VHH binders against f1rkq4r372to572. Designs and how they scored, part 2

Target 1, 201 residues: f1rkq4r372to572
Amino acid sequence: KQMVRVLERVCTTLLGLEDQLNALDRAAGDGDCGTTHSRAARAIQGWLKESPPPASPAQLLSKLSLLLLEKMGGSSGALYGLFLTAAAQPLKAKTDLAAWSAAMDAGLEAMQKYGKAAPGDRTMLDSLWAAGQELQAWKSPGANLLPVLTKALLENAEAAAEATKNMEAGAGRASYISSARLDQPDPGAVAAAAILRAILE

## First folded at step 1 (VHH)

Design c7 (framework vhh_gocatamig_d2)
Fold by ESMFold2-Fast, scan of step 1:
Structure c7 (fold): chain B 201 residues (1-201), chain A 117 residues (1-117)
Amino acid sequence: as target 1 above (201 residues)
Amino acid sequence: EVQLVESGGGLVQPGGSLTLSCAASGSIFSDYYLAWYRQAPGKKRELVAGITSGGYTVYMDSVKGRFTISRDNAKNSVYLQMNSLRAEDTAVYYCAAYLDSWGYDYWGQGTLVTVSS
């Protein structure tokens, strides 16, 4: 039940950002980042109406990966799919905080290895990497520390998204455009940070 | 509502000790999570130590065993006892107070700690 509400918040957030993300993407790409993320949101909403989500976190992430690979498409769909497929693996055995931290690490590694992007390349990986670094800094937080971890993680992700406006593009279509002509943050990084906020709120 | 003021920074030799203090003005300090952050020149701000309202503590790996965070709710204060100081501990130290994860947070102005021979 809680997971359904989290997924609905993610979908509502992405639908609300469609015009903003498209506007950011028009400066450096096709102007479709918002449309692509909204397509993903609608696919998730449709899935939630047709069947209950898996109770297992590993199964949930695996199902979301397949859905996004099929319905979202583009580089974003591929990168989210890679992340979620890899992130599901540590969660097969345990679902404690250490397992979720391992899931983040696995997802980030898969995006770098198979998605051919690295932190600093002006992609959604920049926001996700910043979030992952903050999560790894907290090796054994108690329940009372989770609100502070959550706040720090989101601030790092959002700051990393904003910082992409000063980065030279290393991957994707933006790599064909001089960073001196890009004065806006990467739409994928902005979207990823917004997704994290929706999940953790 | 809450204002934080740090003190106790200064110059200390490697291997020495310093105690940082942070005093808060405000009405419900005891319910806050309290933390010490630091920022060295050219580096991002990082969490050094934290203490919950229940007294549970967290430390970054490089200071564990050397630093101790504590709180005195009657005095609306949080402390960082720093032992066996190293050159890499040189930074501006900030205290922070959080009521929840989303927006009731306060920051001090910072106090400089220099570890140098």
Scores: ipSAE 0.000, ipTM 0.107, lowest interface PAE 19.1, mean pLDDT 76

Design c8 (framework vhh_gocatamig_d2)
Fold by ESMFold2-Fast, scan of step 1:
Structure c8 (fold): chain B 201 residues (1-201), chain A 119 residues (1-119)
Amino acid sequence: as target 1 above (201 residues)
Amino acid sequence: EVQLVESGGGLVQPGGSLTLSCAASGSIFSDYYLAWYRQAPGKKRELVAGITSGGYTVYMDSVKGRFTISRDNAKNSVYLQMNSLRAEDTAVYYCAKEFYGSSWLEDYWGQGTLVTVSS
C-alpha cells in the first residue's frame, strides 16, 4: 500500500511537469522529455488499475523496469530500465536502509556501464549520482537521523540538476548544440530530481 | 483482441527438452510484452519468462540457464525453449500478452499446454 501511494505521487508529479520538461527539452532536443515521462506515468497508472499490487520492493522495481522498457521508450526508458533492473537485486535479500543504498549504487553502476554516461555529462545521471553520493556519505545513520539524510539527499540532487545549466553536454543530442543555447537545466536531470522528491517527501 | 494459442507440451523424461510455441492473431503483435506462466496442481500461477517488444528478457530464478524465451514478430509467435527439465517443471504452461507487465488471467487464451516431466 505505501509503495502504491508513492507510485501515484510520482505519476502525479510527472504529469504536472509535462509542459515544463517539454519546454526545457525543446531548447536542447526534440521537446518531448515531458511527453515521454507523462507516457510513463500513464502506463504506471494503467498497470496499478489492472494488476495486483507488487508484493515486495524487488518485484516492484523489476516490473517497473519491464514497463518502462516497453511503454516509455527512448533513451530515458532504456536508462530507467537498466537502473531499476540492477537496483532490484540487493532488495531480494533485505529491504533495510543498507539494501536501498546498495540498490542505488547498483543502479548507478549499470547506467554508467551500459548507458555510457558519466557524472558531469549533463544527463539524468547527474542528479541521481549526487543523491547516491549523499547516501553513501552517511553510511549507517540511526532512525532519528533519517529525516536529516533525506533532506540532504534531496537538496544535493536538486542542486545537481540546477548545476547542469552551466555544464557542457558530454552525451546525447545536447552535445550537438552550442553551449550558448544550453542556458537551462537538463530536462532529464530535473525529472529525476523531481521523482526522488516525490518518493522521499 | 489478440488471440493466443499454446502448443508443444507433452511427456518428457527428466533431463529432456521441449519447445513451447504460442501463435497470435492481430497486426500489432510486435508492440506487446509477451510472457510464459505456469501453474502446477495446488500451486499459485507463476511467471516463468517474459520478453519485451525491444527484446529484453526476464526469467524466474529456478529456470535461468535452462529456459530461453524468444519471439518472431514476422510469424506472430513467441517460444519457450526448455532444457534440462526437472520434475518440478511439471505444470500447465500459458502464454500471455500483457499490458504493463500485468499478471492477470484475462490475458490468457485457451487451455494452455501441459508439460509433464516423469520417468
Scores: ipSAE 0.000, ipTM 0.114, lowest interface PAE 17.6, mean pLDDT 75

Design c9 (framework vhh_gocatamig_d2)
Fold by ESMFold2-Fast, scan of step 1:
Structure c9 (fold): chain B 201 residues (1-201), chain A 119 residues (1-119)
Amino acid sequence: as target 1 above (201 residues)
Amino acid sequence: EVQLVESGGGLVQPGGSLTLSCAASGSIFSDYYLAWYRQAPGKKRELVAGITSGGYTVYMDSVKGRFTISRDNAKNSVYLQMNSLRAEDTAVYYCARTGSYWKGLYDYWGQGTLVTVSS
């Protein structure tokens, strides 16, 4: 039931950030990033209430992908859907740390190839990419080093989200807005970093 | 406890190169996101480049391809290699350890080092 607790923590986090993410998004977009993420959270809560989550991580990520594509929508739903569908593939055979690292890599590759975003473009990919780079740096950590890896991964993701504050938008709608109006961090990058913290803490 | 000390600034001709160094003391250096900021007279400080503990780098668009940030955790140092310098790069450059937005950690700043690009 650890999986249920993790998903509930993610939902609580996204619901709590709705107003903040909407405020960040208003400067550079439609002001709905928080609303879109909270819609996803409510959909996940409803799913968990009515259906037991799959025991298989691969099946869990595949079902979450479909749920987010159907209920979250928009560019965020599409990007999460791409990530989760690709990330599920390595987890079909194994669920060890190496398989989860491969899942992260697969998801990041799918977002870049099909989502048309790159690190540095001021999107949710910036924080997810920073987390992925830290996972790649740690090849075979012993169990006693997992808390150190977790701390470093979260700090890298959060620092990357904050660094978007001074990035010029290389993709999407924000690229057409004056950089003087982009002095706040990207709401998608903040949301993705917050999701990672909810998962790993 | 944490101190950051910059060096390597100076006067350089347009098109020239400089390497800035920042040495850290007091805390575990390898755990931290480190960044270079700059401030020209009468302007706000702006992020130039940043590097995470794992080596992920970020750059402001006007310096991409010209500047490279790197770190040496064994020497507790972070570097900014600046190539193809322009008059607009003239500023005081600051090394910073940036705190976590979600953890309420404090930022630490160096004293700054002046870079002047002029004919």
Scores: ipSAE 0.000, ipTM 0.170, lowest interface PAE 12.0, mean pLDDT 77

Design g1 (framework vhh_8ghr_2)
Fold by ESMFold2-Fast, scan of step 1:
Structure g1 (fold): chain B 201 residues (1-201), chain A 120 residues (1-120)
Amino acid sequence: as target 1 above (201 residues)
Amino acid sequence: EVQLVESGGGLVQPGGSLRLSCAASGFTFSDYSYIGWVRRAPGKGEELVARIYPSGGYTSYADSVKGRFTISADISKNTAYLQMNSLRVEDTAVYYCARGSDFYWGLDYWGQGTLVTVSS
């Protein structure tokens, strides 16, 4: 039940950002980042309406991976699919904070290894990777309280999305556009940060 | 091969500021690595104070220093910095610059350390 409410928040957030993400994408791409994420949101809403979601986090992420590969499509669907499939593996045995941290690490590794994206490339990975850095630090003295960690994680992800304004494109279509024309943040990074806020808020 | 050399440590009064530098050689900041500042005070354990991924510009901080310390990197000089403001007596420690080549779990190369003493 809690997972359903989280997914509904993610869908509402993505639907509300469609025009903004399309506008950001027109500067460096085909102007469809918002449309693509909105399509994913509608597919998730349809699935939730027609079928009860899996109770286990691992099964949920695995089914979302398949749904996004089929319905979202494109490079975004592929990257989310890679992340979610890998992230599901640590969650098969445990669902504690350490397992969620391992899930994030597994997803980020899969995106870099198979998706050929890297932090600093001005993509959705930039926001996700920044979130992963905070989880890596959770064993440091003072970083083991969930509310403090969650706030730091979201602030870091959102700051990383904003910082893409000043990055040279290292991957995808944006790599063909001069940095002088990319004075706005990467739409994929903005979308990923918004998804994280919807999940953790 | 890989070397990290810290500088800028010294004696400063409470409420003062200090800037530490870390000059790196044997690798470039465009490699997929992050630079961290780790401190160790006498009788205390090691604390990761701040991290930066230089090519991406991402930063993170320990709660004990957030809002007071700022980490930055100059890719052209292959040098990382830690700007320390509003220093407290409890910030007294040896500060190490360290490099991590793995996004997940480790700092694999460390500098010699530079001493920061906050005292009146």
Scores: ipSAE 0.000, ipTM 0.127, lowest interface PAE 17.6, mean pLDDT 75

Design g10 (framework vhh_8ghr_2)
Fold by ESMFold2-Fast, scan of step 1:
Structure g10 (fold): chain B 201 residues (1-201), chain A 122 residues (1-122)
Amino acid sequence: as target 1 above (201 residues)
Amino acid sequence: EVQLVESGGGLVQPGGSLRLSCAASGFTISSSYEIGWVRRAPGKGEELVARISPSGGSTSYADSVKGRFTISADISKNTAYLQMNSLRVEDTAVYYCARGYSKWGSYALDYWGQGTLVTVSS
């Protein structure tokens, strides 16, 4: 099944990044971003072994939201939960490209409104936002242009994650730390960009 | 503090060219923060003429300026540009540079420059 393989790629990616994300988090946090994402990855792997994932994208995102809130926890679990719960709503009626674009937009709005973060605040929103901007910039790509859109989404998300090293913290724990001590990319932004790459290829 | 400062406006003859600059301070121009150019002529509403997601190079233009205007950004200078070619009398307006992001598929603009006047006349 395509969804199972995508989730397995995401889990493998997060498990492989544990040490890197923990190292990035030590500069501005508790040094556990990688451990927290790895815990989420193991929970997803366990779920996939015990029960098949829902066939509906809306149900899949809703179940992932609940799982991440329970097993990942912390600010990361809360932000992923906000995004996924909101993103599931447009996907209840349709699952075409326009619905996925609306899902991205809904998730980004929920993170800004309820997560109190904005683009440029040095959070995971920066990577997701960059991906969303690229998706919204394309009016109606034909099937032959989808690889170009996918490449642009990933390049924008990864560039935005890297750019967080030049941003002042406007939200989360890092907002209480002097910007002069933040000279590395945000671990949450790096993780989000890596998740997007695992999803898209 | 966030500031956007426009420059490059002036008087030009129909068919001529101008390049507007938008210098940003207090934040870094990146794909996370779009730059949009909005114009307003007396007695008319605001028109979003161009936008860019700088790190990824994604751009969009209003149909009225498509093929004539080009938006770009120099990340190292934290500056965005609007190259305006084949100018027409109806392009006469005050041009604003703004920091933006999409919400429900529409631009939400939170910080604006003071504007620069572009007059196209013979």
Scores: ipSAE 0.000, ipTM 0.106, lowest interface PAE 18.0, mean pLDDT 75

Design g2 (framework vhh_8ghr_2)
Fold by ESMFold2-Fast, scan of step 1:
Structure g2 (fold): chain B 201 residues (1-201), chain A 121 residues (1-121)
Amino acid sequence: as target 1 above (201 residues)
Amino acid sequence: EVQLVESGGGLVQPGGSLRLSCAASGFTFSDYSYIGWVRRAPGKGEELVARIYPSGGYTSYADSVKGRFTISADISKNTAYLQMNSLRVEDTAVYYCARYEWLGSYAFDYWGQGTLVTVSS
């Protein structure tokens, strides 16, 4: 029940960000990052209408991986697919915090090993990596500390998305008489941070 | 009405220090706002020298000022600072404080009036 509500929240978030993510992507890419993520959101909403999602987190992530590879496409679909397929493995036996931390580690490793992405490459990995580092710092928090962990994790992921900006580029700076669009964060990193916020809030 | 007001500029000799302040009103630093310091020297384009995301504690610097400049923010006072050490003649410029929202247009929406920093012997 919670998983369905979380997925609906993620979809609503991605649909709401379509124009912003496309604008970020136009600065350095094809201008379609928002369109690609909205396509994913619509595919997930369609799937939820046609069939109930699996009760198992491992099965849910595995099915989402296939859906995103088929319907989202592009480099983003491939990276999400790699992450989710690997993340499902630790969740097959247990679903405690340690299992979710292992899932994050497995997903990040798969993106690096098979997706050829590394922290600092200005991709969605930068936000996810920052979230993973925070999870590793909190090995066994008590239930009353989970809100503190959640806040720290989201702040770290969002800061990492901002850190994807290129300070040295500076091309297209406006004069002092108008607003400027300076170095932009990676749209994939921003999208990943927004997804994490939708999941955890 | 959103306003950014700079202060602290002036004339200083090479090797000296200045601290610029940017007082913000009409929004709070806890609102996912990014604050940057942008400079422009006569005949040159704008250069983003430092930025801070106060809610997340993130800071970033241009290579030309790393190790010499430090950006900070006081959320309770809604004020950002640029500590400028080991100043060089080439740091002479008008320094602007500017703001944008993290999950907004990613363009500087609001600018201060600018404050002149002159480094000369």
Scores: ipSAE 0.006, ipTM 0.210, lowest interface PAE 13.0, mean pLDDT 75

Design g3 (framework vhh_8ghr_2)
Fold by ESMFold2-Fast, scan of step 1:
Structure g3 (fold): chain B 201 residues (1-201), chain A 121 residues (1-121)
Amino acid sequence: as target 1 above (201 residues)
Amino acid sequence: EVQLVESGGGLVQPGGSLRLSCAASGFTFSDYSYIGWVRRAPGKGEELVARIYPSGGYTSYADSVKGRFTISADISKNTAYLQMNSLRVEDTAVYYCARSYYEGFWALDYWGQGTLVTVSS
């Protein structure tokens, strides 16, 4: 039930951002980022209506990977698919903090190795990598500090997304476009940060 | 009741090799624990030189040892290893095995007693 509510919140967020993400993408790409993420959201909503979601986080991430590879498509679908498939592996037996930390690390590594992207390349990886670095660097072990960690993680991811407006594209479609047109943040990085907020809020 | 016991330290000449072992008890590597090797040289602070997440196969290394040191773990023996090759005088330090349930250095919650590695010129 908790997973269903989180997925519904992610879908609502992506549907609500369709026009904004398309506008950001038109400045540096083909104007499809919002449409692509919206298509993913509708596919997830359809899946939730027709099938009970897996109770296991590992199975959930694996099935989401297949769904996004099939229905979302494009470079975004491929990158999310790589991340989710790799992230599912540490979660196969346990779902404690160490397993989720390893899942984030595995997903980020797969995106870098197979997705032809690195932090600083002005892609969705910038937001996800910043979130992962904040998670690793957090020096407070207290349970009551989880909201502080969550806030710091989201602020770091959102700041990284905003910072992409000052980066030259090193990967993806935006890499084919002159830096003069990159005065807007990367739509993929914005979308990834919004997804993280929907999950953690 | 968590215990980490290091072994394999000693005196070695520059360019030589040593393999450190860390035997764990009171928990299992299948419990999604990070195992790290931290060293402290005379007059220096602590440095995390290598880290492994045995259940996920993830490893990482400090730039100072990358290409020379290899961390590994045997889940069935509940033992982690640090293979140290091409040793340098500056690798002289007390080497500690440490556990974490989270990958950050701040999360190292149990440490071994340490084993001394001396690289003489």
Scores: ipSAE 0.000, ipTM 0.126, lowest interface PAE 18.6, mean pLDDT 74

Design g4 (framework vhh_8ghr_2)
Fold by ESMFold2-Fast, scan of step 1:
Structure g4 (fold): chain B 201 residues (1-201), chain A 120 residues (1-120)
Amino acid sequence: as target 1 above (201 residues)
Amino acid sequence: EVQLVESGGGLVQPGGSLRLSCAASGFTFSDYSYIGWVRRAPGKGEELVARIYPSGGYTSYADSVKGRFTISADISKNTAYLQMNSLRVEDTAVYYCARDFGYWESLDYWGQGTLVTVSS
């Protein structure tokens, strides 16, 4: 199943980035971003091993939301959970490109409206937002243009993640300057861009 | 019947190299699992030195071995490898191949281990 293979790629990507994400997070945070994402990846792998695969994209996103809320935890787990729960709704009726675009928009809206703003959480939102803007700009491209859209979307998300290295940190860090922090991108934004690449590649 | 069988251990001088092999049977590397190398020196705890997700090709390493050790996998042979370069006396340990697919860093199937001794 395609969806299961995509999730496995996401998990392998997050586990492969554990050390890099922890190193980025140590410069400006607790140093646990990679460990938190790795924990989520292991929980997903265990679920895929023990449970029958979901029948639809909507069912997949809903189940994944619950799993991340329970096993990942923290602000990251809450934000991923909010995104995925909202994104599942448009996918209940259709699974075409327009439905996936609507899913992205619904997820981004939920993160902004119900999620608490924080430095890592906001930069994660920036990468996902950049990807969403690219989807909206193309509207309904033909099948022969989907590879072009995918490349542009990934480049936009990755550029947004890189741009975070020059951005102001949130509460408690906004008034501090650190050469290490200024030289490094936000781990949440990097993780979000990597997840998108694993999904679309 | 799940089995992991290690080979390639032995005596090597400081600065030398060894390649360990881990042959898996009873499951395939596309089976939603990671393969890791864990070492245990006498009187020390366990240290996970390297991991690979064979179907995805993603790897991670302990800080103590980064730049010196390389983990790889051959899916067609269902075999994982640990290439150990620039070996140090402190790398002396029993090296275990282990399957990791559980929650929270769980390792659920282990090989018998192979001894690596770094000494003159």
Scores: ipSAE 0.000, ipTM 0.113, lowest interface PAE 17.8, mean pLDDT 75

Design g5 (framework vhh_8ghr_2)
Fold by ESMFold2-Fast, scan of step 1:
Structure g5 (fold): chain B 201 residues (1-201), chain A 122 residues (1-122)
Amino acid sequence: as target 1 above (201 residues)
Amino acid sequence: EVQLVESGGGLVQPGGSLRLSCAASGFTFSDYSYIGWVRRAPGKGEELVARIYPSGGYTSYADSVKGRFTISADISKNTAYLQMNSLRVEDTAVYYCARTPWYDELYGFDYWGQGTLVTVSS
């Protein structure tokens, strides 16, 4: 299945970013963002190795949600779990572009409602929100426009992660740190953008 | 018995290109392992220039080669490649193919090839 290969790529990306994400997190947090994401990646790899592949995208996202809530830990595990559980719902009936767009919107709504974060707060939501806005703007792309959408979505997510360098922290630990010391992008936003690139490239 | 065998080295002019190949046996690229290209120039230490996780498609590069070198892998042939473009005299080195079982900031390479010499003439 393509989804299994996509997950393997996500895991490999997160493992490769462990040191960089920890370094970014040391400026405004515990210095463990990379370690937390690597723990998630290893848990997913173990699950894929030992378990039968899920029957559908909805089942896959639901299982990932439970796995990340159990194994990843921290606020990141909770936020990814909320996103994935909500995102699975639209995918139960269809798996076309409109269903994936609805899944993204559902996940973002869950993060805002239960994660207490909004776009502009210097969190992983900033990258995911930017990706969601680009996806929402593409009403009916033809097959030959999907690469254009993918490129725009990734560029928007990556630009949003970079832009967190200029944001005041509205949520989380960074909100208690002087802005003069927050001259690097948010590690969660960087991680989320990297996950999106691994999924789409 | 794990083996990595490099090929494709040779003499090239500055600005030229070469493609190195690394044929693996005794394990498959669908295993959870990284394949890296490590070079050693005369009188210098080892430098990891590129790394790939073949089953996941992830790649990373040293700053010295970003934009010039591309690492890739063919799962069906169990072979990794290093496409080297815009070669510089400073790229002259013996290039080794090596395997790591995990992502590790210290690399932890457990198997190495014999090496292939790349000479950029000038």
Scores: ipSAE 0.000, ipTM 0.096, lowest interface PAE 19.6, mean pLDDT 75

Design g6 (framework vhh_8ghr_2)
Fold by ESMFold2-Fast, scan of step 1:
Structure g6 (fold): chain B 201 residues (1-201), chain A 120 residues (1-120)
Amino acid sequence: as target 1 above (201 residues)
Amino acid sequence: EVQLVESGGGLVQPGGSLRLSCAASGFTISSSYEIGWVRRAPGKGEELVARISPSGGSTSYADSVKGRFTISADISKNTAYLQMNSLRVEDTAVYYCARWYPDSYGLDYWGQGTLVTVSS
């Protein structure tokens, strides 16, 4: 039930960002990053109406991965699919903070190995990697410290997205655009940071 | 298995025309993939010049080439083309044919490049 509300919040966020993400993408690509993420949001909304989502986090991420690969498409769908499929593995045994930390690490590793992107390449990985680094920096925080961790993690992800405006593209279509034209944040990094805020807020 | 092979580059005078071809093998361009042209000039960064979705027929162009370049695809020949008119010295570059998933940044295959030199 809670997961349904989180997914609905993510969808509402992505639908609301469509024009902004398309405008950011027009400087370096097709101008379709917002349209692609809106397609994903509508597919998730349709899925939630048609069938009950899995109660297990691992099963939920695995099913979401297949949905995004099928309905979102493109390299964004593939990258989210790689992340979610790998992230599901640690969550099969446990669902505590340590397991979610391991899930983040697994997802980031898969994106780097198979998506051929690295932190600093001006992609969605920059926001996700910054979030993962913050998560790794904490030992075993008690429940009363989770709001502090959450705030720091979101601030790091959003700062990393903004920092992409000063980076040269190392992967994706943006890598084929002159660096003189890349003066805005990467739309994928902005979208990933917004998704994290929708999930954790 | 998947390959993109460019041809048609060469030396041309300012104001002249060239037609570049991109022959695809190992996949069908009428599928869900997009084909585009990227150029790289010495001492300059790379520029996405033109893109086509062969299945949907939509095209897009860089501001620097709008009105002068036309991208097209021949599904029956599994080949994409870039018709370049009113060429300028600034168009001198190596031109690469690239494939990616539709509606995304996802570049997955590209060719060896073909040199276009515009000089008097």
Scores: ipSAE 0.000, ipTM 0.117, lowest interface PAE 18.9, mean pLDDT 77

Design g7 (framework vhh_8ghr_2)
Fold by ESMFold2-Fast, scan of step 1:
Structure g7 (fold): chain B 201 residues (1-201), chain A 122 residues (1-122)
Amino acid sequence: as target 1 above (201 residues)
Amino acid sequence: EVQLVESGGGLVQPGGSLRLSCAASGFTISSSYEIGWVRRAPGKGEELVARISPSGGSTSYADSVKGRFTISADISKNTAYLQMNSLRVEDTAVYYCARGYWSEYLYGMDYWGQGTLVTVSS
């Protein structure tokens, strides 16, 4: 099914980035961002082998949220869990573009409210926020413009991840480290952008 | 042991100013813990309005208060301040001083003051 292949692409992407994300994280944190995301990927792969994923997007996001809270753990698991639980709510009744836009908004709001981070703080929220702003700007594109929206959304998310290398850390462990020692992009922002590309490509 | 005591709340007219103080005891602001100000308005959830790093050098603000509120710390007095300017009716809330702690991408708070009421009304 298409959804299984999308999840498989996400897992393959995260597993392939483990060393790079750990290297980025060693500059500003514990050096385990890649390990944590790879743990998530392995948990998803195990779930896909044991159970068919739900056909409903809302049920899929809700089950992923619980899986990541349980198996990924840590701060990353908690933040993805917050995002996915909130994002599932608008998708219960509809799965059109407006519903997915509402899902993104709900997830971003939950991360800011309960994760206590804001855009510009040099976290994974920077990439997700940039994607959400692009999605909101397009509102109701015609079908012939969906590839343009998808490309713009991915480019915006990836540019936001890259831009974190020039940011002062306002949240997370990096906020305790001199900006003179932070000349690389935030590993969480890079991971989030890579997940979006794996989903949308 | 660990205590955070707020002061400076009160009634003020729209456009006015207030300065809230948070006196910390049982730990030092220069330690590994942040100080944050969190508010709760009737019918609304908890909102983190401002943070300051343990070193006193890094600050962060909610979009709703950027440009109007300033957080600072006096390390010698182990006290954090929230200077609130251009106050709006929407700023009416109980303001709590809290000790913040960080994991990689998640911020939490473990010790809270009793809260001080700020009412902005004509």
Scores: ipSAE 0.000, ipTM 0.110, lowest interface PAE 18.3, mean pLDDT 75

